# VHH binders against FAS1 domain-containing protein YDR262W: the designs that were tried, part 9

Target 1, 246 residues: FAS1 domain-containing protein YDR262W, of Saccharomyces cerevisiae (q12331)
Amino acid sequence: KNVVNLITFKDSNGKLHKRLAPEEIPPRLHNSQVNSYPLGYKGMRDFSRPAVNLDDILGTQQRKQQEFLAELSPLSLESKLSLVNEVQIFASYVRNDVETYNKVSDPNEDLIIIAPTNRAVSQLTLKPWQFPNNIDKLESDGATEKELDTAIQENISKFVRSHIVVYNDDKNSYKKVSPGCTLLQSIDFTESKKSDSETGGDILLKKEGEVYYVASSRDEKFHAVESIENGSNGVILMVDFTLVGP
Key: E = the ipSAE of ESMFold2; O = the ipSAE of OpenDDE; V2 = 0.75 times the mean of E and O plus 0.25 times the DockQ between their complexes.

## First folded at step 4 (VHH; framework vhh_8k46_1)

Design a3 (at its last look DockQ between E and O 0.46; V2 from the best seeds 0.00; counts 0 for: pae E 7.0 > 2)
Fold by OpenDDE, look of step 4:
Structure a3 (fold): chain B 246 residues (1-246), chain A 121 residues (1-121)
Amino acid sequence: as target 1 above (246 residues)
Amino acid sequence: AVQLQASGGGFVQPGGSLRLSCAASGRTFSRYAMGWFRQAPGKEREFVSAISSSGGSTYYADSVKGRFTISRDNSKNTVYLQMNSLRAEDTATYYCAKDLYGSGSYYFDYWGQGTQVTVSS
């Protein structure tokens, strides 16, 4: 049964809106079904720019100019996320963080998105909007609606930003910890350390053979990347876990 | 835990109208999409309608399109389903649903007791 396609568009004020896409069959809108969100296309990437190359990040392949013409998809990561059914919960949260949405939609950005599957998100004891700010506690303490909303939004933002890395050609932003293993910084990590030395990271990326693995630096439990999607402004690594949890 | 209380069901003749209401407990109602589902005896629960958190987007099953209207009042933590031109096939227990993630993902969960709608001559 087809899930209702929702169209997200941004108005002139930058506000995100959703509208119904014509569907012939009403979806079962429950946890077992994923909605697809067609997103608008922003400008095309400058194809003269090198694409994000995971192997380069890992230092496993000398830049043989292998024109890994990664068939650079003309689609932005935002658009690509909308097409990956397995990560639609995460994708929906990305769309709810305006700053992240803008980044993921920007063809001039270079990002690595570690996208947790719907399953991974659903298996959390708390939903992404419920941590790390304890919403129940805030409510019990008499927080205002605005305060609650702010806290919720912060939770969502933290969740999303913990799964996204800004790729800079400046190799100084990444630390090779071992052969084939690199420590990366999520957006959330970077924002948290604005005042401190840019040393460290919160995401581990590894390659063994032909398989990529991702882990949180907190527990160093590696999970295999299930699929990789290339966009005009980066790469999506789909994983069956979340990098952060309650 | 969020509780949903549906009301407004009843007996109506074909061509009649009913208005269902669902009151949601808890705060931050405006962050969540809401929906209506229905289940007839011996049938699976089916989607009827959904509305976005802001109310800006509405969704309808084909079977109810043009006849049903979903709306919400965020100040009252309530979602409504206006049902017009009711048909015998609309007979079902109607359930109110809430989005679980509050992100526009429209993963609904059902709470509370349904309200019975019976359309019969």
Scores: ipSAE 0.587, ipTM 0.820, lowest interface PAE 0.9, mean pLDDT 84
Fold by ESMFold2-Fast, scan of step 6:
Structure a3 (fold): chain B 246 residues (1-246), chain A 121 residues (1-121)
Amino acid sequence: as target 1 above (246 residues)
Amino acid sequence: AVQLQASGGGFVQPGGSLRLSCAASGRTFSRYAMGWFRQAPGKEREFVSAISSSGGSTYYADSVKGRFTISRDNSKNTVYLQMNSLRAEDTATYYCAKDLYGSGSYYFDYWGQGTQVTVSS
């Protein structure tokens, strides 16, 4: 074989793009201090600690603990994100946010990741690194390279952290608003809230029948979860929309 | 916004060398991974080489490994492709591309007409 593997996709405007296949890209972060694990993570979860359970969060019928544990994957969320072709743009942004990336690779975390598809990200009028800080305006106003890089990194971190919920079995991390519907707090929300006792949120999760739905609390427009991937340290909900935009 | 202009193509005999340049406008060039692609008449576009935003990582198609070298100068907003030991099979229009999402995703976008390289005697 004399050619590396490429994945071809069309954006929302029908424009053709190519990328290196995930297996061709080394697992490296930009300017990172990554957690070092002495052993590969395989079933090192403390079974006395409650795992992420969407039905428990929603107040819907809970499965028996044995049935729930059978759904846990030995692979971390970091490994799962790196393997799912449909969310690779989002996964690459997660790798750019050092602190958040360290959480998704940490076996002691429990996360709910609402992962937008490549199609969802391609539909944005600005790329995630371009908002909410207006990079074009900063550049035209004479910002230095360092100032631009800082503003871009802030944009990326906000985008990434707006899609990730830290589950800690603490009711401050979620609020049931109706049967089968719960208000969740993203990392971005928890970092910006005025007190640790604040019980609002920015993400709505609901279940109808066997289908999960997610919405931003700002517009309450629900979108079906296309797939669910269980990791050892949380769950990935794949969706065809973004929770924040320009 | 970053705009790209490829240049440096031409006619060269087999075994010869050629250096392609890709000049970028704008001040966010150092953020993007960059790549080179080529397309010969009647064939699909083929990956040639890629370089990370810092220049610390480089990637090559097996057909060009050991013959081509990708490099970049972020102070000049330019990426280069040094092509040595050229073969008739290297005849193509060469395109430079930037990582569309600026994230190290290596999703590439193409700008401009490219630069024609013809290897013939």
Scores: ipSAE 0.305, ipTM 0.670, lowest interface PAE 3.2, mean pLDDT 78
Fold by ESMFold2, look of step 4:
Structure a3 (fold): chain B 246 residues (1-246), chain A 121 residues (1-121)
Amino acid sequence: as target 1 above (246 residues)
Amino acid sequence: AVQLQASGGGFVQPGGSLRLSCAASGRTFSRYAMGWFRQAPGKEREFVSAISSSGGSTYYADSVKGRFTISRDNSKNTVYLQMNSLRAEDTATYYCAKDLYGSGSYYFDYWGQGTQVTVSS
């Protein structure tokens, strides 16, 4: 009732603005505004690098008509996150983690972003900045402002990095566990996995028919990917759940 | 939890000025983007202005741009709305709001009765 939102849009000069979301405004205005792309995929990325291909990662049959490849967007994942209204809360947390934001903005990285929807984040019993470090307890225990800021930043970084996979050919970021099902390592998993060198991962990706599914490896409860946004440096898989929570 | 108290409303003639204040409690105020919304009887809730957590970015509805200025003082846990060149159309209850997620998402929540601004001859 009392919750309203603003979204980011980019004007023809590349300047970002905040406006009421489309659900706060009559739909007609947004139908005509959506098609602007920044020039630069050709000037920013080595085109000899192959795009992220989910069917290759899964070891499944490619689309017969290769229409998926023809649908590739020239926009970076940074640009896509700024424009996808349904994941703006997650996108805002990504911007608060400078190291991760640098990767998302790098046209020569290759990422898989498993982006929880605004609804998924809003259903959490604590905000991402409040866990796993217990911020309320730190405050009541008299933590300094520096200690609070550090704990909050750690919480945000862990939440964001649990949802992002760096694909690279020279490092193992995924392992096929069966045809059409692959175990992935999030950035957070990779950073937490020290000399405990067992092959593993924290994210499962599978394809059944033409639909992709994601689960935490902890509970193996698969959720359908609601949409896929292709960018020049990877893909965004939109999901209606979070991979980590309080 | 952060608690917000809006104040500074009143009666003013067209062309006059008012300064609204929103005092906050809690130690994490500087994390929140802040905003102002307004609602006149029989009208939809309207965005007025927003300011980033640091104060480095400000946003205004087109209807108030150039006349209203949002600012904040994180040392005093307070956000302000300076309203100049007031018009009858600015008559509304004004609500202070904070960024619900503390991340600059600009998903705002608001509470309380707000503060009444009445602009009339």
Scores: ipSAE 0.362, ipTM 0.720, lowest interface PAE 3.0, mean pLDDT 79
ESMFold2 (binder alone), look of step 4: mean pLDDT 76; pTM 0.770
ESMFold2, look of step 7: ipSAE 0.063; ipTM 0.531
ESMFold2 (binder alone), look of step 7: mean pLDDT 76; pTM 0.770
OpenDDE, look of step 7: ipSAE 0.548; ipTM 0.816

Design a4 (at its last look DockQ between E and O 0.29; V2 from the best seeds 0.00; counts 0 for: pae E 9.5 > 2)
Fold by OpenDDE, look of step 4:
Structure a4 (fold): chain B 246 residues (1-246), chain A 120 residues (1-120)
Amino acid sequence: as target 1 above (246 residues)
Amino acid sequence: AVQLQASGGGFVQPGGSLRLSCAASGRTFSRYAMGWFRQAPGKEREFVSAISSSGGSTYYADSVKGRFTISRDNSKNTVYLQMNSLRAEDTATYYCAKDWYGSGYYFDYWGQGTQVTVSS
């Protein structure tokens, strides 16, 4: 029997939410697979490595401020995510995807996390664990528990990985589509890519004035970034929409 | 939408026992973690207990550990809270909650409360 403390918080609408404290969240609570959190990275970031800079990605010359902010944030993106109440559903999914968790915890990674708000996730007709694999159909077809668990995990992984970009300046994997607008590749996109071509992407990032905007390349509907959090290994862009849906 | 119906509350003397039940409507009950919360007058709603989707993992607040037991029957779409050795401080409205997102004990789906009163 585990003793657990939950964090209580109210959203902007006054709705009450409960979540486990980050340190008490077991991995993959929804399946029977034996999972463990990776042992915390004890390593320090190589400070000689340039930090993720959105303006650099966009081709706008404001390099110095973001680098400075990243240097001031010793916390990893994983740690930062745990502190942002508005994205805790997404954060929980990240923790349930071991590979992703390892990435966002690695001080030597450079990531852009597009974190959907709880509100955005809650507005989906199907929850992220329910698509794109149709869980209801699998159940109706007599899928085994193992098959269901696998499908659920795959759904969650796809959802999470669709919202995270591994930034590597050397890979030239990003395309500037217009001044101040860049096409990025999510982890999911990269994994699904069948062609050797590094061209293409699934996430659009742009800046107008001082405001950043994000869109899916599918519909090119831009949404304003509500807040930005800097970590030792990247940046979190909080948005009030999901990049993928059922 | 999934509905949660809690029952089993009532009046009990200190040292007594109650068993709460929460029935969930809909399909795929076994895919959601379930939890119990309580709220006393003038206090914030607090965590009491939670159980994983499979029932393999259970969690308890310190205040109820050793006295309360959470369980579930997925065939009946029901989660239970066995409350033993009840104390006056256990008096509260108890709420059943569902992790609708399957994300790991993020509770925002609440059923109707059931009142538990422990008094001599």
Scores: ipSAE 0.453, ipTM 0.763, lowest interface PAE 1.2, mean pLDDT 83
Fold by ESMFold2, look of step 4:
Structure a4 (fold): chain B 246 residues (1-246), chain A 120 residues (1-120)
Amino acid sequence: as target 1 above (246 residues)
Amino acid sequence: AVQLQASGGGFVQPGGSLRLSCAASGRTFSRYAMGWFRQAPGKEREFVSAISSSGGSTYYADSVKGRFTISRDNSKNTVYLQMNSLRAEDTATYYCAKDWYGSGYYFDYWGQGTQVTVSS
């Protein structure tokens, strides 16, 4: 595996930097662990707001998740993405999409991030910057440097935005299909659709027993969520597949 | 498509110097962070150095800090590794690699390796 283990930090001017990480980085975080790093966010969250609760979205109910989040005042999703080693490829793409990065950093957003693991992204036959725009064909057809940059950025942005749901909109951003199963709209789905439909969505989320599952609505092939990371402005669901591919 | 061609290896005495080069093809070299890795026979591949797409940030493994310097010339589509104060433990095949665009220095594309041998 060709991985350079870099960590991200924010300087006093708010600019993001990378440096080589020590080999003894803490074990991976999941939604019940106490954070070992200082909190980082753009501003103050209103802690009277309820945190994202997957059981409310699914139409099921579990005790303690709401109380736990309020008690701990956890790190922002921006901070969590920077710290979870298993999703650093995806996290890097998020940082390169300024519009999405601003949402991830915003304490007044509530997001669901379906974060593919480094393994899931690495197994794609084309990399996220290579599709759906065919970059090799554009280059061979004589595209300018500016045209190539635009196409590459569009590819990356579509990949990132297909994995992120804005929950804090009105309840039109999701639709309960049945108890324990909900259809969600990614940012990319919302930006790409031509007409409003109460039944539309591109992501299925379900719970069976104590395990959460995610699927693309295109193939309905459910994959277990491997880990859940709670942040102050939403949740990260770690999955070993990508919702879109070449 | 990007091709990576590493060169500049050779046989050198301890305390000597070598300069490795990695030439890249294609119009998009300036978009990529670049890195150097090395592997000795029977050992795990290890990170040596990386440089940001603009050349403004550099990173080094602890074992080479102060002895090795990475640089790039975007007008020549070339990244360099200046290796000074070479030691026997630096003996390895050295590979240059391109980052996986926006991946946070996850290197998927590799050049041809060049052998460095440090022996008295």
Scores: ipSAE 0.011, ipTM 0.380, lowest interface PAE 9.5, mean pLDDT 74
ESMFold2 (binder alone), look of step 4: mean pLDDT 77; pTM 0.779

Design b1 (from k7 with R31D K98A; at its last look DockQ between E and O 0.03; V2 from the best seeds 0.00; counts 0 for: pae E 23.3 > 2, placed apart)
Fold by ESMFold2, look of step 4:
Structure b1 (fold): chain B 246 residues (1-246), chain A 122 residues (1-122)
Amino acid sequence: as target 1 above (246 residues)
Amino acid sequence: AVQLQASGGGFVQPGGSLRLSCAASGFTFSDYAMGWFRQAPGKEREFVSAISSSGGSTYYADSVKGRFTISRDNSKNTVYLQMNSLRAEDTATYYCAADLYWGSDSYYFDYWGQGTQVTVSS
């Protein structure tokens, strides 16, 4: 009996190959990226570096106690992702994209993570490793195991990077549309844009009243942020949808 | 009305210690971060230290790190600044401040106290 999810494919000779799905890979222990000082300090973040403040990037002045607690959290986003049960599927995909994992562990980054819930990922008609590269077609066309592994990794990376924004106080990396509404660029958008002067975005962030909303810029269908988790190097916005799909 | 009452200042010799207190009223103290600032005559007001609303995180200017300790007691609506190894350059009026959204890139604090004088001299 197969309790663990495996990715199974055939080569052109009919030989079966198996690969452990990203959600079955064990999580790393936290604190792997940061050494504690002898006096018991828990982080290495530069104090002069301001924390991500959603009201500042939205152009609102509302004060919220929950956001304030988050600006002072000692835990990195890597640690927070590892501990939040509701997003463990997404967290497993993040750990399988080494470049992105290094960013979420880096105290000198500031990130906004739009983390889909386990329910949101489970409702996709294809798993994140199956699109946009059509893995079934590549397999039927006789792709080698290495070619399939590369295509699967590209799919995983694109899915993960479409949900994460690097916020480094860069006027070219996000654009306030109106008070309470901002257009953001995911890592995937930034890596796929053709020039540094391109100022569009793929993610809309909106605040109405005390509730934050997220949409893809392609459909502008806003979904409420269900929970906010704050870390030393950014913020996690939990949503019950994915920004990209099959 | 909101009140922040700083006390505990005075004259001290170099190498001495003082403990400042700031008693708060007129707002929900446990929701606010607290900070200490100082201003010497003819100079701009400068950040000294801050503490989160829960007391779980503390911050210090480089000039006071390792010598000053901020703490708070939410049951007494009071923030403290323990100042050790005092130097002549620590001579200033010390102000306590309260802010709900401290951690932004602004120096804005919602409420300010009247201050208490600290003078370090032989």
Scores: ipSAE 0.000, ipTM 0.085, lowest interface PAE 23.3, mean pLDDT 75
Fold by OpenDDE, look of step 4:
Structure b1 (fold): chain B 246 residues (1-246), chain A 122 residues (1-122)
Amino acid sequence: as target 1 above (246 residues)
Amino acid sequence: AVQLQASGGGFVQPGGSLRLSCAASGFTFSDYAMGWFRQAPGKEREFVSAISSSGGSTYYADSVKGRFTISRDNSKNTVYLQMNSLRAEDTATYYCAADLYWGSDSYYFDYWGQGTQVTVSS
């Protein structure tokens, strides 16, 4: 189901822009509206597969519990994202990256989604579709509408994929940097690798006490995870910052 | 294995009362917010009530506000729904649900129990 939540439009000057389409956002409970949850499932996870376990990633031995929890969540990460009002902007961008949308909807995937809050995204000086490709420069250089659209889509893709990690059971893609802290690779980072010899990562995950923290490896500024949602195919970590910016 | 076992449903007359219970096992109950949902035939599942992990916060759908009370006993791993002044429109299958993490304004539950039928009829 390809749901495009961003609309492309031209302003009075003919400049291309992306805006969020009106979406059906689940009502907030405090507004006394009847909330319904999606009942449709895209499929069942293979229960023989190990589920995402953050503590395991961090080197703490609680793998069994998290595996069990994941097995009990019938909703995919895509479905879960749709239920979290605080990350709907990010969710909309995910929906506009078809490959990623399919991935987060696939019950046979195992993902860690670091979902920035609406506030975090809104605080950016540029919108996620406006960087890293400089759209204004492309326009000034005489780029065609198609070229601009491609650049915009690439920006969206990069933004979304920078916030998603593919969980690998072999842990080869992860590096422990200290006790309770692990360096992870986003999809974007992984795709940028030119050779298998490249090591590193772009996302830091840490746990202190019972609280998880996330940071970009670029600045190592840790932010507390505000909430965690389990899906059939991974976990969502909601954070009040973006891992990438203009 | 994680289990949510709801009980207490049945037949009542309008104006009557029922108390639903949901016994939880297989996870750390005190870490989870708990909620009740209901689904009537031909209708979508709807939110009824939720309670925070500590029990300090409760939420209700407008349709049940003032009539229903959610509570929990963490020592018993049980969440309750006291339903008073029941109406015909309250007739539905009621579901217990659990969520490890929740926002103050939105609920999305990870685990669901089996439903218990509530029928309000004269």
Scores: ipSAE 0.000, ipTM 0.217, lowest interface PAE 12.8, mean pLDDT 81
ESMFold2 (binder alone), look of step 4: mean pLDDT 80; pTM 0.798

Design b2 (from k7 with R31S K98T D105G S106D; at its last look DockQ between E and O 0.03; V2 from the best seeds 0.00; counts 0 for: pae E 14.6 > 2, placed apart)
Fold by OpenDDE, look of step 4:
Structure b2 (fold): chain B 246 residues (1-246), chain A 122 residues (1-122)
Amino acid sequence: as target 1 above (246 residues)
Amino acid sequence: AVQLQASGGGFVQPGGSLRLSCAASGFTFSSYAMGWFRQAPGKEREFVSAISSSGGSTYYADSVKGRFTISRDNSKNTVYLQMNSLRAEDTATYYCATDLYWGSGDYYFDYWGQGTQVTVSS
């Protein structure tokens, strides 16, 4: 991918313009992140640590798939995302959420990343940074640059975090809704919880035969997982839809 | 699937003009910025021009500013590059790309289609 950095400036009339900026700084989707870089994680995962096991989550006993999913890679999910061309848009948004980037780079994390394809993201009527906070409305209402940046960041965060599940050894974090079907909680869902009494989830994971399926709990429309990639700190499930939309 | 089909390249003399077109499909065209890049033999691909989703904002490399004009027709899912006062140094393969990442101040372009060759020579 080719990146162009632009700087916003105001002309004498107060009109906003953009101009090319030096390419020395990695691009960010908004100015508030220009000087914020992800923390580098040193070290390797302990390979004796159990890996994410989808079949365990689902309560299915198919050893072959378990072995596949339990295969640890020396590469983190962040690194793996960079190698999967079909999900580069999503990967870029992940990189623009520093907290999430750090999480997917952390060899001590265990994550399930439901990565939408480029196609899926491109078919949205709005870009991930444009919802759920209505950026146009904020602008029309006279929001400051800072307020806009904050809203944009929140949108980005919500989008990426809605597609990532923290895998816990505590099976109580997942709800089996039927044999071979489990309700999961995205990071976004977890963060939205106001009390420990709230139960539920926002992502459905199902297995039929040898194929895994993912759906939003909102509409329960299942989509087949097109590919699975293993990382040192979890698994990537590539899907041709987005779990959230405008 | 996202598709970008560039056309309009050819041979032209110095000082001449060409108009490139890029037909887009497979995504909500009006929601995304579009851009043009070029690559000469032995050189890296470089930014040429970009246009915002609405067409309200345009951007140009310094090397083409004042000579090239980017435009778009969202009803036709097409982006254009009018190239005037062409120079030998404009000789390159030109690529159309879409920015699916566009935010506040940064553009990420991908989904590169096949390039169209532009040759400026006397």
Scores: ipSAE 0.015, ipTM 0.327, lowest interface PAE 7.3, mean pLDDT 80
Fold by ESMFold2, look of step 4:
Structure b2 (fold): chain B 246 residues (1-246), chain A 122 residues (1-122)
Amino acid sequence: as target 1 above (246 residues)
Amino acid sequence: AVQLQASGGGFVQPGGSLRLSCAASGFTFSSYAMGWFRQAPGKEREFVSAISSSGGSTYYADSVKGRFTISRDNSKNTVYLQMNSLRAEDTATYYCATDLYWGSGDYYFDYWGQGTQVTVSS
């Protein structure tokens, strides 16, 4: 028999309460949420497929509440990103990276998006389009407009893809370090052709008590996850820092 | 507008049964989990039961397990609470609720119906 988790509820007067958590969340069997979408909707999600579960990724015991809440949200991560005011700068970069936008819109992907806040992006000394390719130097060296546009797009894509993990049924995108601490591979990490490295990663995800933390594996400076948005094809972890910078 | 209307409360002797109903309108009922909560005078509101959007998963407070059964009929936009073997301690106003927040840092029930009074008189 499964362990009963606590749930948080907010009553009609706005007061928060903690009570018994869901024991088990079945897949959705009724397709009442299928709509024609005007954007590049690739297909219908298999409702029997389990949602992304941070506790499974971390090897902790609080999986049932996360699974239940993910089942409760019919919106894709594409829709969720467009509606979360605190991450609109990052969301705009995602929309400008066609490959990433296609994944975020795909109901058969399972993604973990570590979304930096507008504040975190705005505090960078260089903007995501200015690094790691040095745009000012390329311009000074006489780069063509096309060369500059390509370098800018590469910078944006690397920034965006450093913050997104593809978590499908295979496990080559993460490695559990211990219960409650997991090493993840961003899309950028997997695309950088790190053929010389063993299974590793560039992102650490940790749970201490009821709080999730994220760090770059390079510096291991953990930051608390400010909020979690569950979507039909994954989760968004909002953080007040960027995983890569100048 | 979103509406949740609970009904079926009343006076019952200990050991008796009642069936509560909650009719929903103004949102896509089949996409949302439903819950029952109760509040006795001078007490905090407490969780009683919850059911997933499909009806495939049900959850109960320890104090009501084995006595209460939650169910839903998505074709009628209605959630039910069958209450058997009622006790004086079950006396409360019962509320149905749903989680209409589509996302924040905390997942919670945030839309509430008008309550229906259940009184178990000894």
Scores: ipSAE 0.000, ipTM 0.176, lowest interface PAE 14.6, mean pLDDT 73
ESMFold2 (binder alone), look of step 4: mean pLDDT 78; pTM 0.781

